# Designs tried in a protein design chat: VH-VL binders against q9umr5. Part 410

Target 1, 268 residues: q9umr5
Amino acid sequence: SYKPVIVVHGLFDSSYSFRHLLEYINETHPGTVVTVLDLFDGRESLRPLWEQVQGFREAVVPIMAKAPQGVHLICYSQGGLVCRALLSVMDDHNVDSFISLSSPQMGQYGDTDYLKWLFPTSMRSNLYRICYSPWGQEFSICNYWHDPHHDDLYLNASSFLALINGERDHPNATVWRKNFLRVGHLVLIGGPDDGVITPWQSSFFGFYDANETVLEMEEQLVYLRDSFGLKTLLARGAIVRCPMAGISHTAWHSNRTLYETCIEPWLS
Key: E = the ipSAE of ESMFold2; O = the ipSAE of OpenDDE; V2 = 0.75 times the mean of E and O plus 0.25 times the DockQ between their complexes.

## First folded at step 18 (VH-VL)

Design pn84 (framework fv_nofazinlimab)
Fold by OpenDDE, second read of step 19:
Structure pn84 (fold): chain C 268 residues (1-268), chain A 122 residues (1-122), chain B 112 residues (1-112)
Amino acid sequence: as target 1 above (268 residues)
Amino acid sequence: QVQLVQSGAEVKKPGSSVKVSCKASGGTFSDYAISWVRQAPGQGLEYLGYIIPIFGTARYNEKFKGRVTITADKSTSTAYMELSSLRSEDTAVYYCARGPYDSTGYEPFDYWGQGTMVTVSS
Amino acid sequence: DVVMTQSPLSLPVTLGQPASISCRSSQSLVYSDGNTYLYWFQQRPGQSPRRLIYKVSNRDSGVPDRFSGSGSGTDFTLKISRVEAEDVGVYYCMQGTKWPFTFGQGTKLEIK
């Protein structure tokens, strides 16, 4: 029998978005119990990410309890951050594979059409004024906005990403790291043609420096300091990187080739 | 120059609801939030909540325990504040103001509406 | 909620003399970004509130330089170097650092 699969959606998504993924899983792993969590759908996905983490935690706890052998998580886009935080705060999770599907794991600093409608005026250059205010952090997008030109504001004002990354000291950093390290495998999926995640390397914990040069995961302070366990996971062979070109952001969960190459191998 | 123009005075009975509008002009409505503040006669200012129209999300002062609903119509650049289960103590001038969100980099609360008097009486 | 306490509540002033209004918060208004979201508003009789100062000490355009804001943490002050007749009204401090945002009681400035 296959381990249960829990799916967490992204920004403005719902369970309907994963109909193809469900089909693929059913075909290749018949009998798999797949649960797509319909929480914080649509506009509700703009709620603070910590609020979402709590909601999703309540939903996954019963599922995990019924699956003593473990479960798999497939977390798409913003959902990938939710899941990472979830695994950080849960000291008793039993996640075998954590599949991060095109998630801005190292944050977002993009000026794409996908976000422009939310911030029509000088989005990339001025969003820090909004996101790093007492008001901005009430929105999920701001929770992982990572402005490389305002690193001080990010580090001080980010109420989510900076914390789960261990970039800002906090009393739970050690425990969260320990909890996150319970994961069997971290599967990172993304690609250059995503068009939304910016930079796309964020899905692999790469990100901009102060000159907007993309640095890889191994060059990041969070890795070098092993602030939340990336270095440790890599050392134990628990990190899988699966880049794929030719896939737009909204197609990651509905591409058969991507599924077979990057997702299916980890559904055991 | 931004202008906020509010709807006219209202007289309501206890237990009813009132909906006040605030129309914005002179700027891009989607670039900023709208706050609502009220002032009872001879009293100070009280913050009710705000909305970010582009998100369609509002934040409320919990003191009102769900009686306040703030909405926005982007097509008309108008924000609304609805207060239900009206009480005599809800008698006040209600103000809209720009903020606290502003994507243009301006500091909030720089523009205010002219105020709407809401009288709740039997 | 953060309590904002203004003093005095009534401020009679002779024309041409200076005025000072104090505003104290029940907790620090310094946000994690290093900013202090403290505002001062003026409300003339029969008018809407008007922002005078933002972030403790920044004066709005069009506000006379006789107005100045200062302070830090939990203690803030609005000063008028030389009171004029047009300065009559109620002055409010407001904090925008902690939700919900809260105002002081107001200080009524009158001419003696």
Scores: ipSAE 0.035, ipTM 0.643, lowest interface PAE 4.4, mean pLDDT 93
Fold by ESMFold2-Fast, scan of step 18:
Structure pn84 (fold): chain C 268 residues (1-268), chain A 122 residues (1-122), chain B 112 residues (1-112)
Amino acid sequence: as target 1 above (268 residues)
Amino acid sequence: QVQLVQSGAEVKKPGSSVKVSCKASGGTFSDYAISWVRQAPGQGLEYLGYIIPIFGTARYNEKFKGRVTITADKSTSTAYMELSSLRSEDTAVYYCARGPYDSTGYEPFDYWGQGTMVTVSS
Amino acid sequence: DVVMTQSPLSLPVTLGQPASISCRSSQSLVYSDGNTYLYWFQQRPGQSPRRLIYKVSNRDSGVPDRFSGSGSGTDFTLKISRVEAEDVGVYYCMQGTKWPFTFGQGTKLEIK
């Protein structure tokens, strides 16, 4: 009947956050097998993203193998970046819908409530000093910290996001692009009232230029060069954009209207 | 002037735990990372892990996974390294060392603590 | 893990003569940013290690100019142009390019 759903959580999060999402799925698609992966919970979500990708990969392989008709991914916040990498490194994935809930697809540049309390000066302006080093790159938030005022440092030091976005060359880039293009639908969800993901348009592959003016996906070199397949997916009709105002960062997985509008239609 | 001052020597029994402190003076505690390195008598240096206080968590060498915990207390400018399930081969001098974030970027190990001798014996 | 190999492990030197210590890594230490995260430390008997050189060739403040670091990729050298009595101790190289960060075995410098 319905394809299984795999859920990947975000930064400082756990599987418990998705109770409402599971209720909604059960109401609209009864009998759906939903697996919320309880790996890298809480502060373990700060482990380097490539380590998280490997752990989640090991967990999803048997689920995908048991579902020859395919699976759906629902990936929240930082979890959306984990899912981006999963789809690139797995040459045999059978993902139909990849549903990204407010994930910083082009990176993050803004203060967050999760780390703000630890930094006595502006975190936004100074995080590049530690993030763009081998020491900083052993933490997930530095893997997708994208300071538009130090873009050269981001491009050269990012061990994760710059590579999966094709912003810096990697030996596996061609294979990663081929694998990512196997996805049936890329469903992008986010909105201006998120309050954490900065700029919020990062959830839709938009991002700041050096003057902090947001350029949308179609103006990004990543899209124009088709580095990992965004232009190809858009031309194929496989990209769905579902922005919604009035939703804070921790509410994307517990808002019924959002679920019915942006998620439910893609759970076959 | 920057100085890292560690707690005094300890003698522990096998199976117990030890918690070594490293108090930083000079500069703002959140402006640097703190690494922990150990040295068994007459042997070389071994990297245990490090903490970035602004992230509130540490990165551990897998060799010590499950036994080492590194924490930081901003209010007292003190980092801690706790090692549990102690064995005789854990007998070593344990060092903390600093790495600042400044206009030149990040540079580790610019200052080291004096070391804390931990002896594990029955 | 990246393995760091030092040679020689024991280095007896006459006062006033030059000394040279080699450090080889099992993998390139060039990080994606173009920097090489190779460090040299000195440990005098009964003392904490002291950083002498950072990123291959940069001397720390207060380190005498008779100390110099050089190298690239996987092959690095620490040179002391004129050994003095205060230089006795163990010298370690370390890589900070790939986690977990690792040290060489150490080279014990002694006066003949």
Scores: ipSAE 0.818, ipTM 0.916, lowest interface PAE 0.8, mean pLDDT 91

Design pn85 (framework fv_nofazinlimab)
Fold by ESMFold2-Fast, scan of step 18:
Structure pn85 (fold): chain C 268 residues (1-268), chain A 122 residues (1-122), chain B 112 residues (1-112)
Amino acid sequence: as target 1 above (268 residues)
Amino acid sequence: QVQLVQSGAEVKKPGSSVKVSCKASGGTFSDYAISWVRQAPGQGLEYLGYIIPIFGTARYNEKFKGRVTITADKSTSTAYMELSSLRSEDTAVYYCARGSFDSTGYEPFDYWGQGTMVTVSS
Amino acid sequence: DVVMTQSPLSLPVTLGQPASISCRSSQSLVYSDGNTYLYWFQQRPGQSPRRLIYKVSNRDSGVPDRFSGSGSGTDFTLKISRVEAEDVGVYYCMQGTKWPFTFGQGTKLEIK
């Protein structure tokens, strides 16, 4: 039978957002046990990402234990970063496909309409002032705020993303890399019309340089140094890139064509 | 000149709730954060939580999670701290304090309110 | 939680003499950015606290230069070079490096 699927939502989100995704899975893989985790919903999604990782870890452990053949993760937006950390901190995970739906894997730097809704008086150029402090790092969005004009502050002050990406040293880095490499497939999904994730290539481990020119994954120090295993995964054929135009940020989990093209093939 | 003005003293019964206000004047309300700290009579300072108004939510000390709610109204430049299920141990002076961010980063507690005495007695 | 321990808790001082207050943290207060988020506050009788020192050694505007902060890692000191009558009050250290942010117990400075 089909491996269970665990779904991790994003910023200001809840399990309700995935009703269409669940319908698609049920149609193509009937009998699949799908668990959408109802943790850190709505404004609770602003809690520090390490706190969310701990809570989601406690929820996924019994699900993974009941599925010796393995599980799949579908992780949306900010949830993709939670799943990145889960795969690194769990030395006994049995994840086959990790499907990242438009997640800012190299960080976020943009004052999109969604961010302006949250931060109406703040511009992207000013958010570094509060984010790169212990006070700011107690909010999830600051954990992956990556200002390319203050990269030194990001590298030194980020309590989450810089550490899980291996951009700053951590005592657990070797173990985190070993654990992450246990994943069967890393399926990266995103696109130019997302409108929230900025740059959209962050979903594929691309990101801005100091001139705001996007450098793709293979040009990143994280990849070149193989800090948490991206180069190793790519070499073994375990990374899948599935970009799609025409999909806005809130539609990745409710677009049938996206599901059939990018998600369905990786649910065994 | 920056000033934080808090609401007046309250006497509450056990099991009730109290809501203390902190009105900020001077500066741009969205350019700072508001912390809440309390001090029981003759005792030290205890950190309750803080709000960064631009994020629209607050961070609470786990000791008070479920009982404390911190909110902000940008239109009136006023922050609020509500504490529910009051106990005699909650008798204290409650302070609001500002932290600001500028080109050098974030610095907390640059200005404090005058304090609000909350007495919980039956 | 990071525990902040101050000593002494009671500090009688003669006018014009120096005073020193110690603050020790249960773990290092050096944040990953290299900054140490250690603060000193003064609370005069019947008044709100006032920040004197931010990030270990930086004196706030309007704070007399007789006040100085020093230290690193887990051990910090607030010094008053020449105590004046207006310095009477309780002094608190605070760490802002790790949530939840915590205060020391306070040191009550009184004139002998």
Scores: ipSAE 0.799, ipTM 0.906, lowest interface PAE 0.9, mean pLDDT 91

Design pn86 (framework fv_nofazinlimab; at its last look DockQ between E and O 0.71; V2 from the best seeds 0.80)
Fold by ESMFold2-Fast, scan of step 18:
Structure pn86 (fold): chain C 268 residues (1-268), chain A 122 residues (1-122), chain B 112 residues (1-112)
Amino acid sequence: as target 1 above (268 residues)
Amino acid sequence: QVQLVQSGAEVKKPGSSVKVSCKASGGTFSDYAISWVRQAPGQGLEYLGYIIPIFGTARYNEKFKGRVTITADKSTSTAYMELSSLRSEDTAVYYCARGSWDSTGYEPFDYWGQGTMVTVSS
Amino acid sequence: DVVMTQSPLSLPVTLGQPASISCRSSQSLVYSDGNTYLYWFQQRPGQSPRRLIYKVSNRDSGVPDRFSGSGSGTDFTLKISRVEAEDVGVYYCMQGTKWPFTFGQGTKLEIK
């Protein structure tokens, strides 16, 4: 009766992180088939995003094929970028709700306590040197590193995010846009207390300009040009924005109030 | 100045594993990447993989994926390359080489280690 | 994988004369950023390789000006304007544009 739910995890993550989310879904929508994909777990989450997209695509195809009425995607952190690409490269996806949990949709630029856990020295201003090279682009973090002080390098060297956002031309752009527009609902979730995603408005397609002033989605060229369909989706009433304060990056999938407010309404 | 010093020669039996070290001095260890390249006697160069220490993980040439492991220990400024399930065809000089991103964009292979001869014989 | 083909494989040269080594790639080495990640290395007998040229034409510090790199797209050349005895060794080109990164088979430079 309920559409199946497919869950895609984030950086250094695994299926175990979603145990509370599964409990909430079972309580409110009993009988829902929830599949948490155990691919690219832990350190493997640093593999290039296009490689991850291919692996996740192979895993979701049979699930979608068994659910002719559609499926829902819940995609956390880096996983939201994987799901963005899945919706673009799959010319036959049947996704109803794409629920993006605090994902850096316009990229990441910042050193947070979470990143400092991984990187003992803050390298925010210097990461562009390695990330915008073929060596750096073989790591997922660099695929969505978006230095606003070197936007030209991001636009030209990003092998993933700049392409999937239509910020740089790609031969498949028209097909990717057509495929993405088949999604029923784009549910964007994030908040100022996340502490990892920088700027946090990246989860809502906002991002820094060259002065590190955040410009919201409607001021972005990707929106104004409708490069992959954001303007069309918003006009259709298909974009849901659900910001919530007080939630840290590792709590988006385990907060009951967040679930009831931002996720539960979209799990038909 | 900048120097990469590798561990000494190894003689191993088929089916065993070898772990070669590459100690870096000069510069900040987190400001560079370490590549591993091998050369069989009288043959050309072959790229095994590389590690960016700040990311804590490595990228491997698919040919060696599953047999090669590259790690880094920031406290000792040392990178390691471990190759398992050794075969006679793995007999080669193994080199580590540095790429820097400290002052300009990334430039690979600015300094090389002296090489470590690994001989696989029964 | 990108295939790198060097020519000639053996290059006997007379001291003081020029030498040229060709390197061809199976696909364009121009990265999306406009840079070409083509490198030249020298390996003297019994020694580690040493980078001579980075990004097609840039000489590394300490490399004599008699060495020059040129080319674009898929066709690259390393030139030595006046070969000296110390130049004996094997020269390798390498592409770093597309993973996995690959080397040419090498060109052995010998004094005849």
Scores: ipSAE 0.849, ipTM 0.931, lowest interface PAE 0.7, mean pLDDT 91
Fold by ESMFold2, look of step 20:
Structure pn86 (fold): chain C 268 residues (1-268), chain A 122 residues (1-122), chain B 112 residues (1-112)
Amino acid sequence: as target 1 above (268 residues)
Amino acid sequence: QVQLVQSGAEVKKPGSSVKVSCKASGGTFSDYAISWVRQAPGQGLEYLGYIIPIFGTARYNEKFKGRVTITADKSTSTAYMELSSLRSEDTAVYYCARGSWDSTGYEPFDYWGQGTMVTVSS
Amino acid sequence: DVVMTQSPLSLPVTLGQPASISCRSSQSLVYSDGNTYLYWFQQRPGQSPRRLIYKVSNRDSGVPDRFSGSGSGTDFTLKISRVEAEDVGVYYCMQGTKWPFTFGQGTKLEIK
């Protein structure tokens, strides 16, 4: 039988958003136990990411315990960062496929719809001022805000992304890398027409340099230094990249072609 | 020069609600933390919560068990604090305060409102 | 919550003499960025509080040189080298490292 699937939603999201994905799984993999975690809905998704990681960890432990042969994770948008942190902090996780569905894995630097009350004037160049403070770090968006023009502030003030990327020294870095490397496959999904993840290549561990030129995963220091295991995973053949054009941010979990091409093959 | 002007004193009955306003002038509003702090007569300061108006949502001190709501209207540069299910121990002066950014970083509580006395009595 | 404990709670001081206020936190206030988010506020009688010291030892603009802050980790001190009549009021420490951010209970400074 098929391994259980755990689904983790994104910012301003809820379990209902995945109804089509659930239908696709039921049709192609009948009998699969799918759990869509109903935590941190709506505005609660702005809570600090470490609080969300702890809450989701408590929810996944019993599911993993009931499935000793393994589980799969499908993690959407902000949820992909929660899931990556889970894989790092859980000494005994049994995740086979980690499916990262248009997640800002290397961070976010753009005027997104998450900032609903923005005036027409761009705020991305100024957001570092509040985000790189304890007051800003109490909001999930700031936990993965990555201003390429203030790299020193990012490296020192990020309470989440710089830590799970191993970009700042911390006592757990070696253990977190070891834990993350126990994943069977890392499936990266995203595309140029997403419209929210900025740059969209963040979903593939690409990101801006100081000139806002996108450097691919293999050009990133975190990859080159193998700080949390990306180089090791790629060398092991465990990273799958599945880009798809023509899909907006809210449509990733409701596109059948995307499901069949990028998700279905990994739900063993 | 940044100024924060709060709404006037209120006298309220137990079980009712109060909504205090805090209007900012002389500076930017949306990208700073607007904090709410109260002080009961003869007592110290309590942090109620804060909003960063550009995010449109607030962080709350759980001591108030969901009785406090903090909002902001960017078009009028005004923050609001509403406290519901009022009790006599909610009698206090309520302050708003705004942070600031200087060349060395973000710092809280640079500018304070004048305070709003809220008295809860039957 | 991080508990902030001030000592003394009442501090009568002779005009022109030094004053010292202790503030102790229940856990380290060193944040992941290496900063210590410890603040001191002064509330004169009948006025709103004002910030005196930010991040342990940095004096705000317009605060006299006689005020200084020091400390690290969990143990912090505000000193007034020579108390003046306008220094009468209540002094609060506050931590900004872990939400909810919390104040000490206050130290009332009086001229004796």
Scores: ipSAE 0.739, ipTM 0.896, lowest interface PAE 1.2, mean pLDDT 90
Fold by OpenDDE, second read of step 19:
Structure pn86 (fold): chain C 268 residues (1-268), chain A 122 residues (1-122), chain B 112 residues (1-112)
Amino acid sequence: as target 1 above (268 residues)
Amino acid sequence: QVQLVQSGAEVKKPGSSVKVSCKASGGTFSDYAISWVRQAPGQGLEYLGYIIPIFGTARYNEKFKGRVTITADKSTSTAYMELSSLRSEDTAVYYCARGSWDSTGYEPFDYWGQGTMVTVSS
Amino acid sequence: DVVMTQSPLSLPVTLGQPASISCRSSQSLVYSDGNTYLYWFQQRPGQSPRRLIYKVSNRDSGVPDRFSGSGSGTDFTLKISRVEAEDVGVYYCMQGTKWPFTFGQGTKLEIK
């Protein structure tokens, strides 16, 4: 039998968004028990990410307990960060494949036409003011806002991303790294036509430097320092990068070709 | 100069709802937190919650158990605080306050509204 | 929740004399960025609150230099070097480090 699949949605999402993914899994892997966690839907997805991590943890623990052979995680957009944090804080998770589906794993610094309503230009330029404060950090968006022009503020004030990345020293860094390294495979999915994740390379742990030049994963300090285990995972062949063009952000979970190419191989 | 102008005094019956408005003028609206604080007669200040208008969602003090709803209309630069299932103990002056940013960082309570008295009585 | 405790709750002062208000938090107010988000507010009779001090010791614009804030961790103090008649009112400390943000009980300053 196939291992259970747990799905975690993204910002402003609900379980309904994954109806096509469920169909694909059912067709290609019949009998798979798929659970789309219906927590923190809609505007509730703006709640602090650590709060979300706790809620999702409570939901996945029973599922994992019933699946001693392991489970697969499919985590979309913001959900990918939630899942990474989840795997960092859980010392007893049994995740075989962690599929990060178009997630801003290295943070967000968005300024696209698609996100004008959420990330207008003024917001992009000024969001650091509110986000890197206690008031801002009570919202999920600020938890992974990564302003390359205000790196000191990010490193000091980010209460989520900087911590799970091990970019700021904290007493749990070693343990979180150990826990995260329990994952069998880290499958990173994203693409240049996403239109939301900015830069899109963030889905592959790439990100802007101070000049807004995109550096790849292997150039990042978190990788070079192996602060949360990326270098170790890569060395043991546990990282899979699956870039795909021509897919918009809201279509990653509903594209058959993407599913067959980037998701399905890791559901066995 | 930033100004916050709140709606007028309200008299409500127990079990009803009240919605207080706070109109901001003289500056930007979307990027700053608008906080709501209340003060019962002769009592101290109590934090209800706050909204960052650009996010469209508020952070609430759980003490109110979902009775408070804070919204913002960016087009009119107006924030709203609605309190439902009103009780006599909800009688208070309700204040809105807006934050700002300076070289030291973000600060939430630079400007205050004049307050709105809400009286709950049978 | 973080409990803010002010002392004293009532503060009668002679004009021209100094005044001191203490505020203690039930836990450290140092945020991850190294800042301490402790505020002092003044509320004169019949008026809205007014912020006097932000982040422990920063005086707001227009606030007389006779007001000063100090402290660290869990212990904070607001001082008035020479009390004036216009200083009559209630003073509140507030923490903005941990949600939900909370106020002290208030200290009522009166002229003897």
Scores: ipSAE 0.915, ipTM 0.961, lowest interface PAE 0.5, mean pLDDT 95
ESMFold2 (binder alone), look of step 20: mean pLDDT 90; pTM 0.925
OpenDDE, look of step 20: ipSAE 0.914; ipTM 0.960

Design pn87 (framework fv_nofazinlimab)
Fold by ESMFold2-Fast, scan of step 18:
Structure pn87 (fold): chain C 268 residues (1-268), chain A 122 residues (1-122), chain B 112 residues (1-112)
Amino acid sequence: as target 1 above (268 residues)
Amino acid sequence: QVQLVQSGAEVKKPGSSVKVSCKASGGTFSDYAISWVRQAPGQGLEYLGYIIPIFGTARYNEKFKGRVTITADKSTSTAYMELSSLRSEDTAVYYCARGSLDSTGYEPFDYWGQGTMVTVSS
Amino acid sequence: DVVMTQSPLSLPVTLGQPASISCRSSQSLVYSDGNTYLYWFQQRPGQSPRRLIYKVSNRDSGVPDRFSGSGSGTDFTLKISRVEAEDVGVYYCMQGTKWPFTFGQGTKLEIK
């Protein structure tokens, strides 16, 4: 009776990280078929995001076909960007709730606790040099690296995020917008204590200006121009914003209070 | 002052593996991509793959899928290229090369290693 | 994959005379940022290749000004205004616009 749930993991992650989430879903919505996609795990999560989108697309098609009443997506961290693109490139998706779990929807710019562990020396000011090149764009991190001090380079060189956000023109933009607008609900989750996603407001389509002042979603050109449908979704009442303090990046999928507050209501 | 020094020549049997090292001195090791290129005797250049050490993983040419592994050890400023399931047609000089940064951004192949001859013979 | 085709394969030249090498790509090398990621390399006998030109026309540090690169889209040229004995070797073009990155087959420059 409950719609199936498809889970997409994040950077340097795997299906193993979602055991608590599956327990919560089983407790509150018993009988729900949950598929945690076991693709692009660990270091494979660094493959170009368009390659990941293609692989996940092939995996979700049969699941969606078997669920004519619709499916829900729970997409964590980098996985939220994969799901953004999936919803745009699939002209026949039947996604009801797209639950974006602390994903850098406007991009990433920062050396955070988790990124400092991956990158022991701070690199935020210099990543633009490699990321905005064909070499860098073969890695997922560079696909959504958004340096606010080199926004011109981001707009011109990003092979992924600038395109799916409609920040740079693409021949398929009109079709991508139409497809994305088929989603029932866009549930945005994130918070100030994440420690990885920088700025944390990127999970809510906010981002830095050139002075590193955060501008919220309604102040972004992508929203004002309605480039891929955010303004239309908000007017429809289809965007849910669920910020929560006190949750670190690796705990979003294992916090019961967060699940009950921000996820459970959208799993009909 | 930047120098890339590769390990010495190797002779291997078909079906075995070879691991070639590339040690960087001078300059910042983790800031650059390190590429691996090979050249069969009397033939042209062929791109195997590259690693950006700070990301900890590599991008491989599909032609070598499942056989090539490129790694980097930041503590020793050394990159490695391992090629498994060796065939006689893998006989080649294997080069490492790093990129550079100028005012326009990243450019590959600023400095090259001296090359490592790998001979696959039964 | 992008195919890179060089012409001629063999280039005999008299010392002091100019030399020209052509490189053609099977598709445009213009990246979304407006840059063209075309490179030229020189390999002297028994030596590692070295980069001469990056992004079509930019000479690398230490490369003599007798070397110049030009071209756009799919058609590129490396010119040597006055060939010297030290210029003997194989010259390769490479595209870095689309993965996997690919080299031309090489042009062997020899003294007549």
Scores: ipSAE 0.804, ipTM 0.911, lowest interface PAE 1.0, mean pLDDT 90

